VHH binders against p46559. Designs and how they scored, part 17

Target 1, 369 residues: p46559
Amino acid sequence: MTAIEKFFTEKSPDSEQVLLKVIELGIDFLGGEWKNVDKSQVNVSRVHGGQSNHMFHVTSSTSATPYLLRIHRQPPSQVFTDTVNLAIFSERGLGPKLYGFFEGGRMEEFLPSKTFDVNDVLVPENSRKIGAIFPLYHSINVPVSKSRRCVHLMREWLNGYESLGGGDYEILPTTVNYSDHPKSVSIKDLNHEIDNFEKWSTEIFEHTLVFSHNDLASTNILELNSTKELVLIDWEFGTYNWRGFDLAMHLSETAIDYRVPFPPGIKMNGDLIDNPPNIQIFCEAYVEADKKLKNRSPSDPTAEVKALIQECQFFWPLTNLFWALSAMKHSLLKFENGVDLDVQARDRLAVYFHLKPRSQKIYEELSKK
Key: E = the ipSAE of ESMFold2; O = the ipSAE of OpenDDE; V2 = 0.75 times the mean of E and O plus 0.25 times the DockQ between their complexes.

## First folded at step 4 (VHH; framework vhh_8cml_1)

Design j3 (at its last look DockQ between E and O 0.01; V2 from the best seeds 0.00; counts 0 for: pae E 23.3 > 2, placed apart)
Fold by OpenDDE, look of step 4:
Structure j3 (fold): chain B 369 residues (1-369), chain A 123 residues (1-123)
Amino acid sequence: as target 1 above (369 residues)
Amino acid sequence: EVQLVESGGGLVQPGGSLRLSCAASGRTFSSYAMGWFRQAPGQEREFVALISWSGGRTYYSDSAKGRFTISRDNAKNTVYLQMNSLKPEDTGVYFCAAGEYTLSDYPHEYSYWGQGTQVTVSS
């Protein structure tokens, strides 16, 4: 345990020592606004503790900028990686600001915010906002492997499924009403599907490789209380991928409700799948923002928007296959009382096969160009 | 592998409140449903509350309903248990657990466990 960790874990957040320490930190890293703060005006609340980090929300009754104090408990290597990522995001305005770091800890911007739900992301203006922020994230050069991890994960999950004794998988949709799917799919069939999409994607969309979130569900979007700006969180699946996959991932998630409080715990909306209401607005916003970001001259975005929509449509099935395979594997791990992963898998497969022909058509069309 | 560490436990008087936190290690926090369990001395571990991986669903034991609130912050890799109106019967070691997409009230369906934090409700 580091000295600073010991300090903040052994002392009460309301102790004079802690109060003075956080004032000191405020002064050192945030500047003169904290110089006039009295300990009686400071409130330190523990956000959480544990092996990962000790976090404290530091506020005052003054105009001093509140901050999140993070005391590290991770290995140095992990701290380094996290700090670098945070720093990059911070500089880009894509996450909390990094106010400072010191041995054993760091100070971050505290972000009062609302977490989006499935209804929020369907609001056209929100969709526009989300579309507009994607280019910012996609522009980040992250010093990680540029491999497309989504394909790897799909294969890994499928292999895992097989290893767990999984065989032919019967597709019986529950929350969607598609019927244009095979009755069942074999492991071989699924591998073939992965192979085809990998091939198609590589041939047509290899130039669209960007750092991607790959899991932008509604719950991974924060709306800041003060500015109403959006911040994307939970980058656990963050890796380089095809742009369209990342965008389609978000769009596809807008059709899925995980708030179902009873089995199967998930509901997919076929209407939203077949006719995403905000895809145009979303893509328009993306294109516009991307142009601005790249200092491109204003031009008619119609063709670009159309192309991007097509790109999203192409990858839409793949996002479902991705999560279907995950669900298939995890369903075999005997989590009987959780999310009905079988239902999820079946529904997503149904969606996949329903949309696949469109993707194939897109591939064929684009391959001729 | 996910490591879980609970915090926030302590001694509280009947009617008091505590907020438990569980910090998860790793980069796949959103892949896990999180649960709180508790174990009183000489008793079996019992379900208290769970929250889905997406955070959209929560479930509570009968004893916890109306008094406890489970929440999570994916950005912080943390799950919380706000405990209000605590009773002596709530005394025990509270464990955080992680399960892959599970909404189970069965301990065996959770893959990862914290070491627990002691909650004592006493006058």
Scores: ipSAE 0.000, ipTM 0.196, lowest interface PAE 15.2, mean pLDDT 91
Fold by ESMFold2, look of step 4:
Structure j3 (fold): chain B 369 residues (1-369), chain A 123 residues (1-123)
Amino acid sequence: as target 1 above (369 residues)
Amino acid sequence: EVQLVESGGGLVQPGGSLRLSCAASGRTFSSYAMGWFRQAPGQEREFVALISWSGGRTYYSDSAKGRFTISRDNAKNTVYLQMNSLKPEDTGVYFCAAGEYTLSDYPHEYSYWGQGTQVTVSS
């Protein structure tokens, strides 16, 4: 825990120390607007929700610019990536303004908005809107390595799990009712799964590489109060990746409910695990928005939608393996975030192995072409 | 769209090494798979090596495996072919090629070609 995280988590937002600190931050990063602000004029409101940050809405009764203060809970490398990506997307009108950053936190524009929940992402019109906004972000040329993919972080997590003394992983018990997965899995088996999916993906989907969010759960989607436009936030997992992984990550997260009481703090929605009901609408919106953005005339839009659905279905199990590996490592670190990480890892491994045969079938069918 | 210029060819003794470079012009370099092909006198162009757009996959002909290494530096718009343990059979003109969304070793899948650089392996 950084000193600034300790400061903001151990003190009340209305304490004199916090009020003086947010004035100091305002002066330091926003300048003279904050120099004449007295602590009696300042309001600091905790913004609840999310797993990655402690968030505070900082306002005053003066004309000083209000701001959202984010105090990071995530590793420094994810903080750097998210901040850089915020700045890039902000310059294109696709996110909040970045006012400043410092070790352990940042200051950004507060966007009056509704944060989506799991029910919001299941509404068909919202699925259409989400499908339509992905191409805006996917079209951006971000100046980072294109050779670093989601599989790189998966390998890092698996190596970390092993280094922390992890071994064979028991998949049972689960909250999902599948029987077509192994009882346990070795580290070598998991490395083999990562390597195989990377080889399959590269052979048939390398042309789909885009800069990807890789973590579009409902809580990373804001609907602006003023315009009802959607904004994607929290880009700490952003990297070039196969677009189908990015889309499947969003679709897979619609099956996950984080609102359940801890323990376990997580629930898989069995009705949604195999196929979300809105995948057709979602993919139609993506294809149409991507073509408009690129000024392309569609040659066969029905075929393109069917191909994109196959891309999503192909990557669906990999998104579960991705989070299973994270949960395995962080469980050994005793990371506490209101989710039983062993329940998450076991359930997601079960889903991975349950859906993998579909991905292999898609690979085999597309390899004929 | 893309222009390709090879360099690094020359005369070398059997068992020697050469490093070929292919400089690409334009922003589109990062969207293309890159290949090396060679043409011996009286033969069709034949596949040597390719590297995917991302650099995540490499493929080699049977004759190149274990001796040649393809790599790319997308920041410098350059692809390389490190050739070790060269044999007289490696003699030929080496071409750099760019193909969008290809994992094929077939020359006609590549839309852009360099002028070629001569590699001669002789005692």
Scores: ipSAE 0.000, ipTM 0.101, lowest interface PAE 23.3, mean pLDDT 84
ESMFold2 (binder alone), look of step 4: mean pLDDT 83; pTM 0.845

Design j4 (at its last look DockQ between E and O 0.01; V2 from the best seeds 0.00; counts 0 for: pae E 21.5 > 2, placed apart)
Fold by ESMFold2, look of step 4:
Structure j4 (fold): chain B 369 residues (1-369), chain A 123 residues (1-123)
Amino acid sequence: as target 1 above (369 residues)
Amino acid sequence: EVQLVESGGGLVQPGGSLRLSCAASGRTFSSYAMGWFRQAPGQEREFVALISWSGGRTKYSDSAKGRFTISRDNAKNTVYLQMNSLKPEDTGVYFCAAGEYTLSDYPHEYSYWGQGTQVTVSS
């Protein structure tokens, strides 16, 4: 834990020390607007930061520009990518303005908005809107490595889990009711799963490589108060990746409720996993928006929607393996985020193995071509 | 595919005000960031102001800050530039521009341009 993370987690947001620190940051990065602000005029409120950040909304009773303060929990390699992505989005006006960054954190624009929850992302019209905006973000030419995909981070987490003394992992699902999974998996088994999916994905879907969000849970979707436009936030996992992973990540997250009281702080909905009601309208919206964006007539729009649904279905289990590996490592690091990480890992591994046979069939069908 | 028509230019004395309008036509106006640029006689086009496709973000040149305000009305497919405290150095042709996915202050990032409207600030 960095010194700046300890400072903001060990002290109350209304303590004199925190109030003086946020004034100092305001002066340093936003300038004279904050110079004459007194600590009695400052409000610091916690905002939900997910598993990656501690977040604070900093305001004053003056005309000084309010800001969102993000204090990172992630290792430096993920902070580097996040910083590059944030700078690109800020310059392009896609998302919050970047006011500044420093070791362990950053300051950015607070967007007056409603944060989506699990119910919002299941509303069909909202699914259509989300599907329609993905191609905009997927079209961005970002000057970063195209070889560092989701599987790189998955291997990093699995290696970290082993280095922390992790071993064979029992799959004992808690919030899902599946039984078509192995009782336990070894680190070698999990490396094999990653290797297989990387091979399949590269052979079949390399042409679908786009700049991807890779973490579009409901809490990363803002509806702006003034315009009702949607804004995607928290691009710390943003990299080039297969678009089907990005789309499936969003769809798979619609089946997960993080509002459940701790313990366990998470509930997965097997009915939504087995029967995702919005995948058709979501993929239709994506295909329509992508065609419009590229100013081209579709050759066969029904076939393209069917193919995109198949891409989502192929990558769906991989999105669960991705977060299972993260949860396994971070459980050993004793991260506190309001979720029982072993419950998450176990449930997500159960989902992975439940859905994997479909992905294998899709690979076999497409590789015949 | 997108047509842009500026209006509201004219002659004003120093310290005066003008409001420019840019009417856009096309199927999906709300997907475009909109900018105002100006060109003084014998000069290259320079950035004045921009507004994001949602209207949630604006940017101004140093010379425009505090004097000019950009706004948009997506229901009317229109972008406005309110220009106050005008100076002779603000004289030029003002162009409305539309750029898909881009909030750059560089002119080459904008794919569609209007014909321009003349603004003259003279005592």
Scores: ipSAE 0.000, ipTM 0.122, lowest interface PAE 21.5, mean pLDDT 85
Fold by OpenDDE, look of step 4:
Structure j4 (fold): chain B 369 residues (1-369), chain A 123 residues (1-123)
Amino acid sequence: as target 1 above (369 residues)
Amino acid sequence: EVQLVESGGGLVQPGGSLRLSCAASGRTFSSYAMGWFRQAPGQEREFVALISWSGGRTKYSDSAKGRFTISRDNAKNTVYLQMNSLKPEDTGVYFCAAGEYTLSDYPHEYSYWGQGTQVTVSS
């Protein structure tokens, strides 16, 4: 345990020592009004959540800038990666501002916000906003491996499934009503599916590699209270991927409701899957924002938008296969809480096979060009 | 993102028992293996116990074996650590952690951590 971790974990947030320390930090990294802040004016609240860190919300009754104090609990290597990402996001205004960092901790902007839900992301204006924000993230050059981690992860999960004794998997949709799927799939079959999509994606969309979120569910979107701007959070799966995969990941998630308070804890909306209502506005917003970001001359975006929609459609089933494989593996570990992983796996596989022919067709069409 | 909140720590006499709880937020509790780690003053964080997604697999440190029991209730999004026959050496901050399923006792393989709960074993 670092000295600073010990300091903040052993002492009460309302202790004089902590109050003075956070003032010191405020002065050191933020300066300004913090120089005039008295300990009696300071409030330190422990914030629970986030990754392997101690977090405190530091505020004052003055005009001093409040901040989030993060005390690291993670190994140095993880801290390094996380810090780099945060710094990049901060600089680009894509996350909380980084006010400062020190040994064992950092100071960040506290972001009062609302977390989106499944209804929020279906609001057309929100979809537009989300579409418009993606290019900002996709434009980031992050010094991480450029490998296709999604494919690797799928294979890993499938191997894990097999290692856990998994065999042929029966597809019995629960929350969706698709029937154009095989009755069951073997491990070999699933590997073949992965192989095909890897091949197709590599051949057609390799040039679209971007730093991706890869898990942009509604709950990973914050709307700032003050500006109503959106901030993407939970970059657990953040890595380079095909642009369309990342976009499709979000779009596909808009059709899934995890708020079901009873088993199976998940509900997929086939109507939304078959006909996503906001894909046009989402892609339009993306294209427009991307052009702006790249200082491209204004032009008719129609063709580009159409192409992007097609790209999203192509990757849509792959996102479902991705999570299906995850669910398959984890379900074998007798997961009982929250989402029924078997149900999720089956439903996602049903969706996958339902949509796969479209993807194949897209591949065939684009391969001829 | 998973938020973890530990509870149940406190002062106990040698030979006593404590039951720690860790409540996890979010919808993906079942997607994570859960672990307990502890850190004594001036010491490195060390592995105590882990439990797989479904609870079907558990692993214990040598020190914990026979005395500690890890369990989870996925319906409650909670993992537990029953600690019996506590010793002064067990004193430390106990952390709940969540990670991708591995039977690993390495902290770096866990992505989410609680704030910790103090356990003090003293006469």
Scores: ipSAE 0.000, ipTM 0.184, lowest interface PAE 17.2, mean pLDDT 91
ESMFold2 (binder alone), look of step 4: mean pLDDT 82; pTM 0.837

Design j5 (at its last look DockQ between E and O 0.08; V2 from the best seeds 0.00; counts 0 for: pae E 21.0 > 2, placed apart)
Fold by OpenDDE, look of step 4:
Structure j5 (fold): chain B 369 residues (1-369), chain A 123 residues (1-123)
Amino acid sequence: as target 1 above (369 residues)
Amino acid sequence: EVQLVESGGGLVQPGGSLRLSCAASGRTFSSYAMGWFRQAPGQEREFVALISWSGGRTDYSDSAKGRFTISRDNAKNTVYLQMNSLKPEDTGVYFCAAGEYTLSDYPHQYSYWGQGTQVTVSS
């Protein structure tokens, strides 16, 4: 735990120490009216919604600019990536403004907004909006490695799992009712799965490489109160990836409910997995927005939309494998995030194996072209 | 709504041990992170320990670390605080708290509180 994390977690938000500290930060990074703010005029409120950071909304009764104070809980490497991404988005108006960063934390623009939940993202109009904003982010050129970080990360997690003493993993679905999976998978088996998808993806979809969010769950989508525009947040996994992977990541998350107030804290909806209701409208919106962004002439989008849907379908199981491997490793570390990670891993693996044949078929079809 | 009832408090000599229990009502005990707080006379309520819903994660105040152990039995809807090597400064009313996935040392993050149990460490 960093000193600043300790400071903000051990003291009450209304403590004099915290009030003075946030004034200091205001002065240091924002200046202006913060120089005239008294502690009696300051309000610090904890913001909930993220597991990876401590967040505080800092306001005053003055004209001083309010801000979101984020105290990091993440490793430095992740913080770096996240900060760089935020900085870029800030400059491009695609996210909150970055006011400043310091060791262990940062100051951001507070955006009055609603955080989406699993129900929000299933609303067709919202799905359309989400699909339409993706091209904006996918068009960004970020000066980071263009390597397929998702594959690297999967292998890293699997290696980590093994290093932690993990062995054959029994697949026992809990919240889904799929049965077309192996009883168990070995580390070797899982590596083979990664290898196959890497091969397939590289051969068929290498041209679709874009800067990707790679974790666009509902809770990472803000709807601004003022304009109702959507803003994507939490870019801790922001790296270059196959377009379809990023899109499928979001679509696959729409079938998962983490609001379960009892163990296992997660519920996957098989119906939504098998028949995502909004994939058409989502992809239509994407294609349309992409054309506009690239100043392409209007044309019949039917073929392109169909192709994009297929692309999303291809990557859908890989997104589940991705998070399954994460869950497997972190479960061994007794990581607590409100979700039974073993259950999540098992269910995601079940989903993976259920959907894998479709992906393979898509690969085979596209490889013949 | 969850009702919490603390027990196990009492008078103990310095260096002694106590085990506090907190019994929770309802069927959703396993949905809550549990915490222990304490309040000494004239002092603000302070964090002592927390435990996640599964028991997989625990955290302690600096004062409690190494001396206190928080645990839970979800089958019994009970959270425990084993307090060893007690000191006079540990004297206070100990409160059990429950929050849905709270994992926080902030009191305001806990939605439900017990009535408290008195712990007195004195020679």
Scores: ipSAE 0.000, ipTM 0.226, lowest interface PAE 15.7, mean pLDDT 91
Fold by ESMFold2, look of step 4:
Order: structure tokens, then C-alpha cells, then sequence
Structure j5 (fold): chain B 369 residues (1-369), chain A 123 residues (1-123)
């Protein structure tokens, strides 16, 4: 634990030390009325949630600008990526303003909002709003490598798994009701799966590259109280990637609930794994918002929606392989994050192999055109 | 926020048994994975056993497998290490450790540590 993390976690938010520190931060990064604030005028409240940060809402009875204080708990590399991506979207009005960063933390705009849960994302109007916001984020030119895609992180996880002594992985037992998967897979088999999907994706979807969130679970979606507009947060997995992976990740996560008690700390809804009720509404909203953003009127909007649904279906199993490989490596590192990582890995591999034939058929159909 | 107090160490003959206990304080005991580590004179702390916060997952070092059993009782805020078939190489100070949402055999992944209890296997 850093000195700044110790300071903010071990002291009460209403202690003199914390009140003086947040005034100091306000003066240093925001200036203005913070220079005239007395500690008796300041309120510091803990904000619930988050394994990656300790969060505090800092306000005063003056006109001094309130702010959200984040004190980091996550690894330095993930902190860097998340902060850089936040800054980029902040400058474009697509996220909270970034007021400043310092060793171990940052200050940003507090957004009065509701954080979505798994049930919120399935409400039809919410599905429409989520589909509509993706094109805004996908349109941003982020000045990072366009060659670092989801498959590169997957290879890093698989290499890490092997380096930690991992070998053949047994898929059974699972909690999902599929049997159309192998009993076990080798590291060679998994490398082949990654290589094959990369080949397919590059051949038919390379023109769909956009800067992608890659982890749009419900808890990374804020609905602003005042405008009902959506804001996407937690950009630590942000990369350029095929847009269909980004969209399929959101859709596939609607079938998964991480809030259930351990063990296993994860619940997969079999009815939703390959048949999310919101895919049509979501894709319609994406196509319409993308057309509006680009000021174009395509000749056949129904065909575009059908193609986007097919694109999502193609990438769907890859999103499960992505998290399976992460879970396999982190199980050997013996991380416990409220989820039995071997249950997650086994279930995700079963889903991957169950859905892979659909992706293969889509590839074969599109390769003929 | 966890305070850990070990007990149950002592002197035992080879082939004997000991049961170590680690009493934990705090309402959040059930949010911590728990581990046992040991340290022989002049050596680094080494992993012995771990258990997830619910008790649903356990793991052991190669030297402990088949001889030691880790368990926990979340109602009593206590973790146990049952050590059977003890050998002279098991001699050392045994530490109880707690790590929030982390199951790792690396000591630096554990945020809270007890003071240790001596286990001596001799004669």
C-alpha cells in the first residue's frame, strides 16, 4: 500500500488531516475558491463500489468546484491506460472532466448518476441508449497503437499460464448445460484457436477497426441523473479492435452476473448465452446513431442491421475465450476476486466451443463474397 | 482491517502432529483469503497452504500436500492448519496471513500478518 492509499484508507473522511489534504489538492489542481475554503466548510464522503480505487466525493459550502477523488489500488500499467483514456474522452466531452492526477491518484468531475446493473441493460430503452452511444466512442481517434488488439492480450495470458506451469486444461465440470466441447484442451490447441480467429477477423473485418472499450459490463455504464445520457467508465482494457468484439462483449456480458455469492461468485444465464433479447434493438440503435453521427443515409438500413447482428454473432465466442484465458492465468496466480476462476474458465471454454461453429459458418459465408 | 493471532505451535517428535490456529478480528474476515507461510532460520518465508474466503478452494505447497490440511470457520473468525506426519524440515516459524480478494502463494500479495508461532520437529 502506497503512502497516499494508507492516508485515505486509515483516516476518517471527516478527520482534520483528510479535510486539510483535500483542500490542498483543490488549491493545487483547481485553484479558484479552494484558496478561501476552511475545513469547517468541507464534506468528504466515501463513494461505494470499486475494487480498483478508493473513491471520495469532495464538496464544500462555497462555490469551490466539487470533485471526485480516486486513490488507486490497481497495478501501475492499468492505472496509466485508464487515466490516459479518461483524459482523451474528457477532452471530447464524452466523460467526466479530468482535473488532475498525481502519484497514486487523480481528481475528476463528480457525475451525479446511476450505475447500471445486469437487469438495467436489458430494459429496451436502456439497450437502445447503450447501442446509440457506442458510435460516439468508436469515432474517436485515440493516439495509441492500432496493432495491439484483444488477441495480443490473450496470447500474453496464455503464455503467462504456461510460464506459471500450466498445461492441458480440463473443461469439466461446468455449470452450463453443453456437451459439444472437448474434455480438455492443450496450450497448442488454444494457440491455434487464437490464431484462427485472428486470421478470420483480419480477412473479413479489418475495415471495422475502432478504439474499443473491450469490457462493457453493466457496472461500467453510468446514466447521468440530469440528462439521462450514458457515460462509459473503466477503460483499462481499451485498445483498437474489431468493433464486433466490443459490441459482442457487451451483449455476452448480459448473460453473466458477478454479484452472486461465492462459491462460485458467477452465474451464467443459459437462456441468454446465445439468444440475448436485446440484440435487435441494440444493433438498430448502433446503426442509426452511426448514420446520424456521420451524416449519411444508407440505401438499406435493414441490411446494415442484419450485417451488424451477424458481426456480433461472429465475435461472440471470442469474448468468452478472452475471459477464459484471463481466468486460467489468474487462477495460477491464485487471485481471488469474488469469483471461482476455474469455474469461470471452464464455463467460458464450454461456451466458446459451443458457439464457435456459428462463427465458422459466418466466416465461410462472408469469405465467398 | 484484520488482526491475526496464531497459536498451537510447539515441540514435537518426527511423525507427530500439531494443529495451528489463527484467530482473526474484524467483521470483514469472510472477505479475506487466508494463508499459512513458514520461515526457517536464514531463509525466505515460504508458502505452506491457502484457503479462499468461503473455504471453497484450498491449495498446498508440494511439501504439505497429503500431510497438512487448511480449514476455516468463518463463524469463529478462525483458520486452522492441521499438520500430520511432521518432519524435521517442517521446523520454522509459521505465519498466518490475510489477503483481500487475492489467492496467491507469494507473500507480498497478503496485506495482514500474524506474529508467528514456532514449530520445532526434533529428536
Amino acid sequence: as target 1 above (369 residues)
Amino acid sequence: EVQLVESGGGLVQPGGSLRLSCAASGRTFSSYAMGWFRQAPGQEREFVALISWSGGRTDYSDSAKGRFTISRDNAKNTVYLQMNSLKPEDTGVYFCAAGEYTLSDYPHQYSYWGQGTQVTVSS
Scores: ipSAE 0.000, ipTM 0.119, lowest interface PAE 21.0, mean pLDDT 84
ESMFold2 (binder alone), look of step 4: mean pLDDT 82; pTM 0.840

